# Designs tried in a protein design chat: VH-VL binders against Probable ribose-5-phosphate isomerase 4, chloroplastic (RPI4). Part 26

Target 1, 266 residues: Probable ribose-5-phosphate isomerase 4, chloroplastic (RPI4), of Arabidopsis thaliana (Mouse-ear cress) (q9fi13)
Amino acid sequence: ASLSPEVSPLLRAAHHTVDNYVKSGMIIGLGSGEASDFAIRYLGQQLGSGSLHNVVGVPMSARSASEAAKYGIPLEYYRDGVQIDFAFHDADAVEENTLIAVIGRRRSSQEDDYILKQKSIVKVADEAVFMIKEEQYKAGLEGSIPVLVQSLNWLAIAEEIDDLYLGDAEVWRRASVENEGPLGGDFPIVTSDGHNILDVIFTTPIRSLADLATSLDKIDGVVDHGLIIKTRCTVVIAEETVVRSVTLQTSALEGGVRTYGQTLQK
Key: E = the ipSAE of ESMFold2; O = the ipSAE of OpenDDE; V2 = 0.75 times the mean of E and O plus 0.25 times the DockQ between their complexes.

## First folded at step 23 (VH-VL; framework fv_lerdelimumab)

Design B23 (from P4 with light chain N52H; at its last fold request DockQ between E and O 0.70; V2 from the best seeds 0.77)
Fold by OpenDDE, fold request of step 24:
Structure B23 (fold): chain C 266 residues (1-266), chain A 122 residues (1-122), chain B 109 residues (1-109)
Amino acid sequence: as target 1 above (266 residues)
Amino acid sequence: EVQLVESGGGVVQPGRSLRLSCAASGFTFSSYGMHWVRQAPGKGLEWVAVISYDGSKKYYADSVKGRFTISRDNSKNTLYLQMDSLRAEDTAVYYCARQEPWTYGYGYFDYWGQGTLVTVSS
Amino acid sequence: SSELTQDPAVSVALGQTVRITCQGDSLRSYYASWYQQKPGQAPVLVIYGQNHRPSGIPDRFSGSSSGNTASLTITGAQAEDEADYYCNSYDSSGNHLYVFGGGTKLTVL
């Protein structure tokens, strides 16, 4: 059956995610973003109604923690060695077929501090879902890729990145104030871990996010980036009247054959 | 807490116009489809109109089509119903309702306002 | 326009079970939601998605569906359950996208 187009796609994606992937007794990584807010709320409602029971949330941000608390979801804080059964998170974009997700595009300064945590929780989870709209699912992605770098050598790193992607991308250091130039002015954003964030803004389609990730990882002074490669990952794509799920199967990746499962739920 | 509060009801003569408002709070208003449902005195519930989350889609019951206009201002978290060419049969309590999606269907109305009474009489 | 039909009135003895049924072609394709309305009050959602209860709704309320029908069942009716009950569903065949049943007045004896 077709879904109502009168509600937001991300709200539909959130409900789909909880109903299809969350089970009683799970420890769940709670993502951050609009879709995650909806998912957290709905999860809380399901717990309150008795449809779900014994679910514990691991928030990926202060935002998600606040939402979870608001709806009475028990929380456990992320720590090394924590077992997470499932995680959901908002993605800014997802590469078609590979299901590599882009996160950490500039939304708020508060979210910048949680990029690493978000990646960690998604990666440690047994299974993960990225929630997106249809327009966020593309083969040749453009736009900004966040790169966390050592603050001391940020300029040298930025120059190296700029040289690597000359003609294809611009490099901007995030600033705490708006309308600063690519250098980020006198007040760059510094994460709690002491990192600057460079936005590598691609104006041409990125051929391979996997290659991009690999290239970025090789640069000295790069701490991490906003690309998430996750096995056992599903992308929940909200279209106008349908929510579609695309799953990357782990077993197929080890054998060099990537099998993608597509489930269309009307 | 989710709240919906209707206002703008009153007594009007046939052929006149009224504008109803529904003030929403406690949720991300701009993400939800919103509905008007009315109930004539001593009668059942009648669906009147729906507007999509972004206001791009509007649908009406046949009984009000061409006379009523549903709209919203997401910046103000407010739903509106412009009622023109009012008739006696439009006399009812008008409720605004939020549409919650359902994974396997079109959803349901999980929150309702207390309603506002519109009386059309000569 | 697809119509949802309900019995206008039913009665149940205190502590007994009652079933309110909604019938219509749209119910073959879409789930029903159920709403309780007490005098002078706004409707309250009691069942959605066939058999899902919102938070705060007692477990004596349940939903079911079969063919072109949907049913609300109250197992162990209480005095406070006396109210009007409306089913709702989606209708894609006309301009009445969302349609309510005529309502059922439940009397608890």
Scores: ipSAE 0.913, ipTM 0.952, lowest interface PAE 0.4, mean pLDDT 93
Fold by ESMFold2, fold request of step 24:
Structure B23 (fold): chain C 266 residues (1-266), chain A 122 residues (1-122), chain B 109 residues (1-109)
Amino acid sequence: as target 1 above (266 residues)
Amino acid sequence: EVQLVESGGGVVQPGRSLRLSCAASGFTFSSYGMHWVRQAPGKGLEWVAVISYDGSKKYYADSVKGRFTISRDNSKNTLYLQMDSLRAEDTAVYYCARQEPWTYGYGYFDYWGQGTLVTVSS
Amino acid sequence: SSELTQDPAVSVALGQTVRITCQGDSLRSYYASWYQQKPGQAPVLVIYGQNHRPSGIPDRFSGSSSGNTASLTITGAQAEDEADYYCNSYDSSGNHLYVFGGGTKLTVL
């Protein structure tokens, strides 16, 4: 039994996120994607009506900045030392129980350049919400994990990753046009920082995203990847009949021991 | 800019059929619940029907149930109202309205079209 | 039955305060929204929830509710506030309905 059952699950999730997590006076990381667009529009509406006030947005991408400007949200751009109270973002997938999020699967020339910035803003925020479709919240995730690599030796890095996951994943260099094959063709994506993007495409379930992140971080020439481990986060799951949330809370035990998430209803 | 534009109104005889359209633009139509609301001449607003974002759920006022069919084509951003077995009391301006959700309630109608007049007269 | 009852007409002197009421059993469970309609125009949302005002609606408009009654209050009524006002609420009694009140014609003297 959902309030507003006639609207899409993702639109409900976006409204839920703003209504429950945004407070007047916040500096908010503004995510990128369909749910983030709905949330940004709704936030702008709440600012324009005076229901929220003194909110400043920190956009995660050109898309986020454009959407926020469209709806009159005051912006401050990400820089070292900025305090971000809360961030919301579209995740492409979330691993059940650990709440490790995957970003960067949405291939777009406008988004490819922002994977690092999106990850940085989410990690520095005091608290984050990932908004996700129900089918992408599960154990044993499959599909692509984007990995940012130094361009000069990308092939050697790709071969090292391929060897680690032989039989489980294909490694493709992301191209600026579709159907360019695994080497990325004549026009591979090069970010403004000079990185290539390798898509590590799992065709079998990934046993542990935490272990995958650790393995990728150890490879010489890997700059970063699209796996986000955030200790203070909530996943807002857009289910057909309900908006469901799952929260990961830090336990009293400090020092990096992860508190396993508990399911929160409504 | 959110726009809703109704069309298809006209003069018809009792017992005939008419199809109304509402063209939507400026928003993600396929994510919103859509409503028809009518207003007889000199009378108040009367809710007619709702359709869910994907078209899977449809609900009607008792006064039109069994005679009217609400539908949508999300690929064309268009809402429809098929009105069969029309009666004189169906004479009204017909509005389409977008349902803005609200976390603590069933939402509200934040954008309306200009309306299209249906006259059912012998 | 699914019914929202409003007084058909109310008058207010320019600059004075007026309250328009809406009564029905559904309002014990669900919030009302309020719509302003001027002659020959489509309705415009002025209040939703308890007292949420959409962008562009003057702060002289406010809402409240108690029991089975919702109220729209206009403080310092202006000539341009002369219009018909409708409440709307969700109603579960007929399965899944959205019900309007009969409307209140506001005259500003």
Scores: ipSAE 0.661, ipTM 0.857, lowest interface PAE 1.6, mean pLDDT 89
ESMFold2, look of step 23: ipSAE 0.617; ipTM 0.835
ESMFold2 (binder alone), look of step 23: mean pLDDT 90; pTM 0.937
OpenDDE, look of step 23: ipSAE 0.895; ipTM 0.942
ESMFold2, fold request of step 24: ipSAE 0.600, 0.610; ipTM 0.827, 0.837
ESMFold2 (binder alone), fold request of step 24: mean pLDDT 91, 90, 91; pTM 0.939, 0.938, 0.940
OpenDDE, fold request of step 24: ipSAE 0.902, 0.912; ipTM 0.950, 0.952

Design B25 (from Y2 with light chain N95D; at its last look DockQ between E and O 0.03; V2 from the best seeds 0.00; counts 0 for: pae O 9.6 > 2, placed apart)
Fold by ESMFold2, look of step 23:
Structure B25 (fold): chain C 266 residues (1-266), chain A 122 residues (1-122), chain B 109 residues (1-109)
Amino acid sequence: as target 1 above (266 residues)
Amino acid sequence: EVQLVESGGGVVQPGRSLRLSCAASGFTFSSYGMHWVRQAPGKGLEWVAVISYDGSKKYYADSVKGRFTISRDNSKNTLYLQMDSLRAEDTAVYYCARQEPFTWGYGYFDYWGQGTLVTVSS
Amino acid sequence: SSELTQDPAVSVALGQTVRITCQGDSLRSYYASWYQQKPGQAPVLVIYGQNNRPSGIPDRFSGSSSGNTASLTITGAQAEDEADYYCNSYDSSGDHLYVFGGGTKLTVL
């Protein structure tokens, strides 16, 4: 537990993450967000003082790369064959008990282009940490789940998702301009890979993020989504007076059978 | 570039009041604990007060309790020290300092302002 | 009174090693941090935790602690190390209080 109560919970969680999970010699996926910015700054300080050495960062976004360069972290950009020992990232929410993370909720239009890269780096890393606020760790999550879709037929895909979740969610095409309606107006987000982003906005608690991920994965034209199922991960929860860590003990030790997904029953 | 700039010091008579300000820039002010530390002429450092990142918790040295009030305005990135009922022994350079967390301790003061002189004299 | 005790003055020959000590009951539970202050200047953090140096502090500065005592060691002392040195710790008997030692004036000969 942290002994610096005068400092914000996310700043404590970022220091905890670097101090407990980063080792000299690692190649580290560098996340995006407020906690990740604090962690990158602190990692840079530890490298500059000599407390850590031989750490190379793999940035998940332009924001991560910029922050790392500011603090003198050596960078390598992800490409085929690069090993990533560990990754840390901000999540928008984490489902209690399953540790399924939500990423890619709207922050700024520049981050929209990196949702897939962020997810890819987290999944390929040997280990991952998600840093979140206490209120973002709960069962029965609500709110937006971003879904990347082929732009050619985005409306048909949106209608299919809407049909699956009538009464529980609204489907909005993410726009580059605020105050647009559910169709995304004249300036929809198109990622560099040619995808639109559909925000599936739940106003009722989502019973199972694993079931939601499965349903979305079955839809033709869905490229990917903002739900991350990571077997070897830790969630670092920034509580007001303590930093708490949670891990999937059973899932981290099991081989080719997904037992945590099969325990999710209504 | 982290900067802390104190202002509001001056010469005052005993029993009067002063308000010190510390303007912060170059960091997320609303995430850090902030402190006042003073140093009387020719003397050592004396911790005065702390305020938590959100302003919800405030603590004071016994020598200033009931007379000094620490506060912050996170929308203006400014730390304050209201000093009432000033005494001659309050004469000092007053520094503001940022508290950086430490995973295994209560943190430390990694950045300091240049200080502002308060002189309490008849 | 201060709950952290430091010797008021210490001397070291140029290039030699010096140890500055800080004693107090709070140091059994909480690490000290160390600050260098040159005349007319604000304090500068030089050591925190057991032996952590901020970026930009020369590696000749090191820290240690044992029991109720924390120490700042300067190996190969340089002329620019001449300064006052203060320890600071959380006061375990207080209500979220932070206490400085009385300071040690280091003279480099």
Scores: ipSAE 0.656, ipTM 0.856, lowest interface PAE 1.6, mean pLDDT 89
Fold by OpenDDE, look of step 23:
Structure B25 (fold): chain C 266 residues (1-266), chain A 122 residues (1-122), chain B 109 residues (1-109)
Amino acid sequence: as target 1 above (266 residues)
Amino acid sequence: EVQLVESGGGVVQPGRSLRLSCAASGFTFSSYGMHWVRQAPGKGLEWVAVISYDGSKKYYADSVKGRFTISRDNSKNTLYLQMDSLRAEDTAVYYCARQEPFTWGYGYFDYWGQGTLVTVSS
Amino acid sequence: SSELTQDPAVSVALGQTVRITCQGDSLRSYYASWYQQKPGQAPVLVIYGQNNRPSGIPDRFSGSSSGNTASLTITGAQAEDEADYYCNSYDSSGDHLYVFGGGTKLTVL
């Protein structure tokens, strides 16, 4: 016997996302996470009912692929040069005003291998939506920033990062098991591409995610990180009673001034 | 203001055909899935058919499958139900309803017409 | 085939609370929508999703779900609430994609 769907603020965010951005005929990047599950299910239902048609999903993870298949969404797998009209994804956090998203914080070991794919799909999409809860939208973000590094020299890279953010952050190599210490124990996570994941855990508010991203990119041995800068994006924030949408205007970003629109929906 | 107005109902003999229309106004008709729901006299509501926004997808209740055809003309903001091989049990008030794709599941019917009565009698 | 079942009739005293329940396997997977129908009128949506009211619907109407059931609750029933109430849900396993309950006649005493 199955249970009724659980009520979540993210359900509203998911519905808002699909209703406002998904159109028939679109190729859609299917995100990963609780909100994305809701969105995928809802999308599948809309296709089943005939409200939408001819939608193809590009899953960002095994989780999203499985969910999409379950609800009968046709799938295409991500490849170079794929055209994606729209993408939605769960973010772990979003920086206020800039709408830079943090992804890849530890959820499950299965998600670790998809950080790069998720970033790629979001970036290649014409438009993207990040779905989050209210508490995940902040001006001065704290917490972990995942950094993918070359496994061979991970320690040296970790030390460099640790030195760079001394006093503000701790660096932990992600382990297959929890609580193995900063070195990641005997079983560190190794992605399918052969990378380790360092969690840069900030204990002080991060001043600028943009600057952080730039700094991380300059470190030799850093492959990528869990920061997504998307110029054509909207953040859908699930609040207690309403959904709030914040849209970053691309034209404003080009001019150095960030402007955004907001829409509230019950 | 959203309005749905059904027409085409009447008295018809078994085996005959009838075509219902639903005129929509007050909203972008081409953006919404549309449904037919019927209600036999003194009975409950019964779902009949749905058509997607552009008419590319159609689904029917088993009770009418093969006999009824749902269609739409978005240029005329009109929904249709072609009813062939009518039976006595098809006697009902027929409502057209707009589907709002927002709730969990396959949506809900947020606007209904006032209905048109179809009576199948010998 | 999956069906939605409702009590055919319920009564409530003026100002009191009444709960109308809908039961069916489809409700384990999908939210119900509720429709009010007065004699000679078309159905009117009163509740959708977990507990959403359309504009114009009084706040005394509320919805809930649990297991294979969905419920419409009227807290402080008014005379004008006397009507037939129908639940609806998607049903992919039955002969109807959208299935209605049998309806509940609510009498306000």
Scores: ipSAE 0.017, ipTM 0.491, lowest interface PAE 9.6, mean pLDDT 88
ESMFold2 (binder alone), look of step 23: mean pLDDT 91; pTM 0.942

Design B26 (from Y2 with heavy chain T28I; at its last look DockQ between E and O 0.65; V2 from the best seeds 0.00; counts 0 for: pae E 2.1 > 2)
Fold by OpenDDE, look of step 23:
Structure B26 (fold): chain C 266 residues (1-266), chain A 122 residues (1-122), chain B 109 residues (1-109)
Amino acid sequence: as target 1 above (266 residues)
Amino acid sequence: EVQLVESGGGVVQPGRSLRLSCAASGFIFSSYGMHWVRQAPGKGLEWVAVISYDGSKKYYADSVKGRFTISRDNSKNTLYLQMDSLRAEDTAVYYCARQEPFTWGYGYFDYWGQGTLVTVSS
Amino acid sequence: SSELTQDPAVSVALGQTVRITCQGDSLRSYYASWYQQKPGQAPVLVIYGQNNRPSGIPDRFSGSSSGNTASLTITGAQAEDEADYYCNSYDSSGNHLYVFGGGTKLTVL
């Protein structure tokens, strides 16, 4: 059956995510973003109604924690060794076929501190869902890839990245104030862990996010980046009249080559 | 807390116009489809109109098509119903209602305002 | 447009079970939602998506569907359950239309 186009796609995606993947008794990583807000709200309502019970949330941000508290979801904070059954999160973009997600694109300064936490929670979860709109699911992604770097040598690292992707991308240090130029002005964002954030802005389609991730990881001084490679991942894509689910099934081929199988569920 | 508050009701003569408003709060208004539902005195509920979350889609009951116009201002969290060429049969309490999506079909009305009375009489 | 039909009135003794049924062609394709309305009040959602209860709705309310029918069941009716009950569904036969049943007045004896 077709879904009602009268409501926002992300709202529908959130409901779809909770109804299809959340089970009573689960410990759930609570994502951050518009869709996650909807999901958290709906989750709280389902707990209140008794449709779900004994669900605990692990928030990926202050935003998600606040929303969860507002709707009465019991919370546990992320710590090493925590077991998470399921996680949902907003992605900025998802690469077609590989389902590699981009997170951490500039939304608010408050979210910058949580990029690493979000990645950690998604990775540790047994299963994960990224919620996106149709236009965010593409082959040959463009746009910014956030890279967390050591603050002390950020310029040298930025130059190295700039050289590596010369002609394809521009490197901007993220500033607390918008439009401060590529150097980030006088007030660059510094995470609670002491990192700067470089936005690698691709103006040409990225051929492979996997290769990009690998390349970034090899650069000295790079702490992490906004690319999430997650096995047992589903992308929930909100379209106009349907919500589509794409699930990644990793089969370990002999020799370390990962083949990706996709299951489409409408 | 989700709240919907209708206003603009009153007594009007046939052929006149009236504009209803519904002020929304406690949720992201711009993400939800909104409906008008009316109830004539002593009668049942009648669906009137729907507007999509972004205002791009509008649908009407045949009984009001061509006379009523549903609109919204997401910056003001307000739903509107412009009622033109009013008839005696349009006399009713008018409710605004929020549409919640349903994973396996079309949505439902999870929140309603208290309604505003429109009386069309000569 | 398709119509949804309900019995105009039903009665139930206190503590007993009552079923209110809604019938229409749209129900073959779409789930019904149910609304309770007490005198002088706005409707309140009580059941959606076959058998889902919103928060705050007592568990004595339940929903079911079969063929071209949907039903609201109150198991252990209470005095406060006396109200009008309306079913609603989407109707795809015309424009995007949400159609209500004629309503059922429930009296608790």
Scores: ipSAE 0.889, ipTM 0.939, lowest interface PAE 0.5, mean pLDDT 93
Fold by ESMFold2, look of step 23:
Structure B26 (fold): chain C 266 residues (1-266), chain A 122 residues (1-122), chain B 109 residues (1-109)
Amino acid sequence: as target 1 above (266 residues)
Amino acid sequence: EVQLVESGGGVVQPGRSLRLSCAASGFIFSSYGMHWVRQAPGKGLEWVAVISYDGSKKYYADSVKGRFTISRDNSKNTLYLQMDSLRAEDTAVYYCARQEPFTWGYGYFDYWGQGTLVTVSS
Amino acid sequence: SSELTQDPAVSVALGQTVRITCQGDSLRSYYASWYQQKPGQAPVLVIYGQNNRPSGIPDRFSGSSSGNTASLTITGAQAEDEADYYCNSYDSSGNHLYVFGGGTKLTVL
């Protein structure tokens, strides 16, 4: 039977992530979200008990920093050239087989300012783990893909994206107030670096997140987006009764994925 | 701070029913397995029941199976134990306990309430 | 057997080392967890897994296991360690999924 089946899938995934990927002496990118909150709490517990030692956290957001401080994790601020051994983060969805992750779907306004930082820390880390529920791991993903754009020309950029995906997606400017309509109303989100966020909302399955990322990257005025392509990553999938992990082995199987098994640690 | 507060204990006659509650705060209650553990006066700890985080799975010790029902209301952060057909042997302090997962095991009880006394006496 | 057996009482001199044992077939497959209970108080987790100590539990508490036996060791026992100690383990046989031992009363002399 499953180990600890009475607790929620994300709580198990968080413990699995810390127990299997965090080692004493690491500098760890600390993600945002429910599973990341559980992982940060558990990491702090392991440091306080002495089960882990000499771990320093690099928070991906104010939320991550607050949770880390709450549980006594020593912090280092992200800056160019910082060494990060490992990072964990909540993904909103992960494309099956490619392990391309979606981040930055609207959940909290705190997250809006940190999409770029979260992506940067994950990409800089030597290895990363995305924690998700089973329903978030599939091919043919639908739903929102957040895109950061220059605020000056946001409407023209939105229309260009809309034209590329006509019939497949709607483009909405993210607003501070919910249900504000596709233009974002009087109070659109403006990140601390002066960008608007466009939610590209797919109502049909996305054929390839890699192709979507390439297309978005080519648009003048697109600063970045919520698609993360990371070659040294694992997706920890919180299934109802078990925790499953999938690791990308690009040299071994083109277009496929090899599951990375659990290892014994003492 | 994690808190678990039991209530609903008291003195009842054999054959009667009683419902215990455990109010939870300071954590995401709907993510944790919750247990009842009892302790008869002067005796050891006895595991009574568990309910999964979403309430979908419930398991009972043989000593209470068929008489006790564990339940939870995640919207109210409350755990319950309905105790029917009470017997003198059910006299105990009843604790609620939170299950913290363990990657290499079935978890452990990291937080306990202070307990509520149930006395089954004529 | 699906039960966990503990000696009912053990004594230790102040500052000395004591070992409290828990035996049962389930311990061949599943780790024990250990709980301290002082009179009139709720149990407190002191050891889980092979030798994992929760934050806030003194370093003098440690755990070990071998075969069907788990042990709780208190090195340099203090007066405040006087308490009842219970082991707990999972038992997949289904009769009592989370089985407690009978408890050991530790007296610090």
Scores: ipSAE 0.593, ipTM 0.832, lowest interface PAE 2.1, mean pLDDT 88
ESMFold2 (binder alone), look of step 23: mean pLDDT 91; pTM 0.939

